VH-VL binders against N-acetylmuramate alpha-1-phosphate uridylyltransferase (murU). Designs and how they scored, part 10

Target 1, 242 residues: N-acetylmuramate alpha-1-phosphate uridylyltransferase (murU), of Caulobacter vibrioides (q9a2m1)
Amino acid sequence: MSQAPKIAMVLAAGLGTRMRPLTNDRPKALVEVAGKALIDHMLDRLVAASVETAVVNVHYFADLVEAHLRAREAKGLAPRIVISDERVQALETGGGIKHALALLGEGPVFVANIDSIWIEHAGAAVDAVAAAWDPERMDVCLMLASTTESLGFHDTGDVFLSADGLVRFKDAGEIAPLVYVGVHICKPEITADGPDGPFSLLPLWKRLAADGRVCGVAPEGLWMHVGDPQAKLAAEARLAEA

## First folded at step 19 (VH-VL)

Design w1 (from u4 with heavy chain S102D)
Fold by ESMFold2, last read:
Structure w1 (fold): chain C 242 residues (1-242), chain A 119 residues (1-119), chain B 106 residues (1-106)
Amino acid sequence: as target 1 above (242 residues)
Amino acid sequence: EVQLVQSGAEVKKPGESLRISCKGSGYTFTEYYMHWVRQAPGQGLEWMGGINPDSGGTGYNQKFKGRVTISADKSISTAYLQWSSLKASDTAMYYCARDWGDREYFDYWGQGTLVTVSS
Amino acid sequence: AIQLTQSPSSLSASVGDRVTITCSATSYVQYMHWYLQKPGQSPQLLIYDASNRATGVPDRFSGSGSGTDFTLKISRVEAEDVGVYYCQQYHSYPLTFGQGTKVEIK
């Protein structure tokens, strides 16, 4: 009945090296913005979109991530947490999803980075992605933002959208108006035939886009990639103004 | 084994045309972007532009737009850099460099083609 | 265009020394990469996205930094590390390189 996924893959296995020195003693997922951990900002957004279970991959400071998430559950906060253990080797985005396939169940899932913060102007952005999801037309639906409404992203962009919502990845040296902001819906089985071990989703996305299977939406808002300490301070300043 | 093999050194006079080449092997040529980078004698590196060999789409550093043409023939896994009219200031080493299309870093480089333009 | 200034422009080191090279950008840069051009060779990727070592790059090379200020370190220099080191940004086109840092080994 509902086309909105109830399961999210939350990507928390990164080393967070650009966030140093803040990540010298903690994972990036636990760096705070305005008094709240990055992972909690994202989990709250996913819960607002009716996500019931988050599968969280872990690697760098994995025990701290797990302890934080169990404390969150102990406070009665949704969603339910399932850990996808990558302590031995970080698997990148595609490898992480493939590794977690048995945990993700059947059907589409959200996939979310932990380092996107945003201010909504016209409704809930995660809901807009879910509203656009149509498994007959797409295997991936990306949350996108204008480069002019973004902080911490390159100004050259990533993609174009057609009138039909189809994604085209930019060519070499081309400027595109939209960037991927770290949330999407996919059929997680698209990773099943990928290599064992680490691999990125991006080449898979480009192949799927060539078949017309990648779509996107650009909800209105102000978008912040919290990729480094300067971006954290900028995000806090913008949130204080809201 | 990924290899980018460039055409040989060229000695030219001002006003002459020239096309140099970069042949990729050991990977799927159309899945990666190709860029050209110049290095004038005794100087650093300067990005000239790039191409998506699959689509033929190009992007140029504005400094070189209209001065050079970047193209590719995907049937023979080859990218090209071309001048219609060389100047003495075009004397430089020219590298092709592969970009897998994320974060725009160059993971493999050709051996370079030295172009000398003198009267 | 985003301009990148490396410091120092050149240095001379002994085998086993620690070497530090900085790259400062005129404005915020999301991605910074590092290359080594050994004498008579083409450039080789060392570090991508500030801190990730490229395949086959020894652990003695490390990168750090964000925003406008980035650093490449060689923990114990070896004779093979001679050459010119370049930073390169991706945030805006045109892609730009630093002016280079020449490292000589005594």
Scores: ipSAE 0.803, ipTM 0.907, lowest interface PAE 1.0, mean pLDDT 94
Fold by ESMFold2, fold request of step 20:
Structure w1 (fold): chain C 242 residues (1-242), chain A 119 residues (1-119), chain B 106 residues (1-106)
Amino acid sequence: as target 1 above (242 residues)
Amino acid sequence: EVQLVQSGAEVKKPGESLRISCKGSGYTFTEYYMHWVRQAPGQGLEWMGGINPDSGGTGYNQKFKGRVTISADKSISTAYLQWSSLKASDTAMYYCARDWGDREYFDYWGQGTLVTVSS
Amino acid sequence: AIQLTQSPSSLSASVGDRVTITCSATSYVQYMHWYLQKPGQSPQLLIYDASNRATGVPDRFSGSGSGTDFTLKISRVEAEDVGVYYCQQYHSYPLTFGQGTKVEIK
């Protein structure tokens, strides 16, 4: 039973090239789904889970992201915003967290992509991840969805989940029932020994999973990866019918 | 420097068995998946299947399932493709290809092994 | 299985020409990759995840697209760019390749 993280790392530094032409003049984080920016969809979910501070990395159209977030704060909307500046070089997921370590403080944090949208069928999904977090048992807790309850994700899946909540990453050519949907809790110091510069979390997760340190939960809902314009339209259609 | 070095060309008769190999170097072999890709004469590329060398877990294109076996020996950083009974239609170039394990793209390829099966 | 159709099947270009190759999938794919197989050589990765240039690939190569329609461009083709270009999807198994686009230089 651990306290839910009050700090989230929000990954908004991507180039969003698959979202073109919508990202020709704005970052993916500011692309709208149903009239609301992707980053605002995610920030609202994090606030509902009592997140007080979002550390947001920026790179592509960084000034626009900062201006948007300051306008959000000016309206009195949580959370407090801290910028992790990656204008010089995009650092990928692992590199971005490592770069932001001083800003993230001590203790576990949420890490969130900005391109996941979902409809909850039973309870708040972010709260379910926090409820499962146990730093004595795990270094990472993934938010997962069934491939049959997801859109815009590959249908081959990513992981299996044991009865005890342990994650196993699928083997080559194997079909897995669950996909990672862009929100997790981690001990951010797991990135400290990574290379300087850009690197992905995935190899680190696979090593930690081999040691039994990666867990996950699969809350009920419909999960949508908004990675391109077709996926945006599909997500909007689904939100309209919900 | 990452390299994938395959075994040499093979000339076989129908019904014979064959195992070809792919040795990886310049990286930690068990951290990456290995795949086999076939190119029949005058044809394009076909994915045959892959293996996680660490676990030994495999996945196959249904077209080749039951016709070949993919295996690996992680102690010598080597993946294998094996037929128990070759057919003339197995005449092709066979490539091993390394998969980082994310988004399933092949960043390094072996030089290819030409297998010729004639009766 | 997801079928990928490349267009054109073949083309001839002069050095300095802009070359465009398309790849159309029969259904939505999350990831598309591109390879070049030069004459007598193994395939080599050019572009991964639609638009990311692989290490050592010259700036004249670029990729774009999403969903079902993807494009590879060579801004100013060079003599060394001869070969067969293949797209490859990852959304469903089996992984599939396009039929290839043969590029010749006049």
Scores: ipSAE 0.821, ipTM 0.915, lowest interface PAE 1.0, mean pLDDT 94
Fold by ESMFold2, look of step 19:
Structure w1 (fold): chain C 242 residues (1-242), chain A 119 residues (1-119), chain B 106 residues (1-106)
Amino acid sequence: as target 1 above (242 residues)
Amino acid sequence: EVQLVQSGAEVKKPGESLRISCKGSGYTFTEYYMHWVRQAPGQGLEWMGGINPDSGGTGYNQKFKGRVTISADKSISTAYLQWSSLKASDTAMYYCARDWGDREYFDYWGQGTLVTVSS
Amino acid sequence: AIQLTQSPSSLSASVGDRVTITCSATSYVQYMHWYLQKPGQSPQLLIYDASNRATGVPDRFSGSGSGTDFTLKISRVEAEDVGVYYCQQYHSYPLTFGQGTKVEIK
C-alpha cells in the first residue's frame, strides 16, 4: 500500500473557447457551476483526499486565476497554492507537468483538470485512485467512468480496463466502455524526457500502457464534463437533484 | 515534413478486386491512426473506417463493413484499402487521412486515388 | 448516426467580405472540426476542436460554438479561400461530415 500524494498539479491554463461567451472575460477555471468556480470544485475534492499543496498552471487570464486563488487562501481554505507560470506559452498537459517539475517535488502527484464535476455513489472517488496507486506496478493511475453513466463526454470512450486494472487505449474506430475523467496519479518525472515546450500526455500514456505501466479505477458515480455552456446547465440541474 | 502518398488512379470493371495504398513519411507511422474517406463524384466526404497501424486493430463505418478491408504494413509505413469485388457504385475518390487518436481530426490527407468502375 | 447540416449550402463572396458558415448537429457533439477542400485538392484541416486553428492557417479563419451549433468565420475573404468547407464531428461513430458549403469568390 502506498501513501496518497499530498501534492496535486491542477491544470488551469486552457483557453476555454467552447465555454464562450462565459469565458470572454474569465478563464474556464473561474466559470461557476452551482455558485462555485470549477477550480474550487476540484480543489475541494483534492483537499478531501488530504492534498496539502496544489501547483496550478496559469495562462489565459492568469492574473484573475492567481487573484482568485489568493482570495481563497485569505479565507483560510486549503490547499496551499503554488503558481506555475505559463503566461508566455501554454504548454499542454505534458509540457505543463514538465515545466512544473521543480515545484512538484519528489514522489507521485495527483494531476487534475478543472472541468469535471461528479456525484459519488459509493465512497470518495479521489481516494479510490489513491488506494489503487502502487509505484512498483504503475507509472500512471487514471480515474475512469463509464460512457453510459457520464454526461458531456464522447460516446466512443477512451480505454478498456482489465480485471487487474491495466489500461488499454482503444484502436481506431473502436468503441471503449470507459472515459478518462480528468484526475490521475503519476510519477511526474515521466515527462522529463518529453520535448521542451508544448506536448500532450496521451502519446506518453500509450507507450506506458504498452509496457503495462498504466492502470485505472472506475469508482461508482455520475460524471459530468463541463466543457460548454450546455454542459454547465446540465451539471447544475443534476446537482440540484442530488 | 509529413506526407501521405497514395497509389495511382485505377480503372476497373465490376467484379474485379483492387487494393490501393497510402504510404506515410516524415513521422512515426505507428504513433498515428490512419483512416479512409470516400468522395463520390460531385458528393461530400464520407468516413469509411480506420486502423491503428501498430496493433492492426480496425473500426468501420457500418455502411462499408464487409465491402472493404482496411489493413497496414508497419514495416513499410503503408496502409491499404481493399475490395474483393468492385461495383459501379464504388466509383469515387478515396483519401487516406492521418489521425493523432485523441480528438479524431484529420491533420494530413493523401492526394487521393480515383477509382473508376465501369463496363 | 449524428447528422450535420451546414448553412448556407453555397455562397458567392467578394474579396474582403465576411463569410459565416454554420454547422448544426442532430445531437450533442463534444468535438467539431472544419476542413477546406480547394478546387482539385484534398481536404485540409482548418480548425480542430471548434476553435483551434491548424498549423499554417491564417488568423482570418476562426471557429466557435459548442453542443449542437458551430460556426466558421472568415473575417476578410481572399481569392485563395475558394472551395468547399466541411464540418466533421467526433462524438459518436460513424464519424460524419456536413454536406459541405461551396464558397465562390467573385
Scores: ipSAE 0.808, ipTM 0.908, lowest interface PAE 1.0, mean pLDDT 94
Fold by OpenDDE, fold request of step 20:
Structure w1 (fold): chain C 242 residues (1-242), chain A 119 residues (1-119), chain B 106 residues (1-106)
Amino acid sequence: as target 1 above (242 residues)
Amino acid sequence: EVQLVQSGAEVKKPGESLRISCKGSGYTFTEYYMHWVRQAPGQGLEWMGGINPDSGGTGYNQKFKGRVTISADKSISTAYLQWSSLKASDTAMYYCARDWGDREYFDYWGQGTLVTVSS
Amino acid sequence: AIQLTQSPSSLSASVGDRVTITCSATSYVQYMHWYLQKPGQSPQLLIYDASNRATGVPDRFSGSGSGTDFTLKISRVEAEDVGVYYCQQYHSYPLTFGQGTKVEIK
């Protein structure tokens, strides 16, 4: 088995416009769900998976995000924080990783959206992704969830998963049983040839998937997308029931 | 410059078959899904279905119950919409529209193909 | 299917007026987009993902909302803004549009 990444890219540069009015005076990363900031939910999960360093991109209310993270470090909480400064321009998922390549290093990394929180039913979900990771056979390993075991994500799903772990992205108008829930492992250099400026990982993933280089794992649990106030309330309700 | 150019207007009778086309240019045709949206006279927009031009995979609005087929020839960057048997109710403007793919909005539209079906 | 209901169905405004169009969904929608169809033309993208202006769209256009309620605003309507506006959801298939809001200038 391959070694799990020790570095994570935490994507926290989004505007969080759909989270308004909660993001009128703060970034989405600092919106609290069940008394904990979204970014802390994710960082805690990454630390539990033995991530040592988190590269965090910042844009909207960048100073607040950075201050929060520095305060976290001051409390002695892992992981080590490295800021990827996107104050000039938000670069989306692919652009953000490309921008942070020098910070991420040469090995595989976790990539995590701050929008996802989950309840685990059968062990640590992040560990399941790490366990599935094989750099010889894949360039990307996606954390996936059933659309029936997720809230707040589009019901169309994103992908199909074969028995041997290969990911196929759905065609136009096709319904897929699994949705990407915002965490994956990748070789960050796959973004190196992307365009300058903002770009999504999805077109890149689709190309890689066509070459059989995208795999995934769908651990058991309930995944919740926290992209708006309604989703936030729904997530809090589910967490309270757990 | 991204451009979607559709075939010309059609006048048909009920029961006839028809295929209309949409040619994409100014971008890599196989990297974006193509959708068809219709608009009956004086009415709103209705999504019909879409295609992955690279794989040929399709999805449909179930409302059309297999009466339409979406296809593509990626060698000539062209998507198609065809009917096996037209109805008078198929009278509408038909648009092809390019799908961004991540959030499934249509960032480019064809000029439309008017299809008139009458006895 | 998720139904989208726009309000109003039509409105008449004077140049320079503020225009507000709402779109209500029958159930939760992760992504909402807005289009403008000018008279005799194809629809064109205005707003994607609730609040992002498409390329070339003037800043007088803005979008907001989440969940089931979305809003398109024109801060200062111009003559060239005449047409029918549509919201469109991406959450479940089939993709659906609102019934449209016809905007005219007095």
Scores: ipSAE 0.892, ipTM 0.941, lowest interface PAE 0.5, mean pLDDT 96

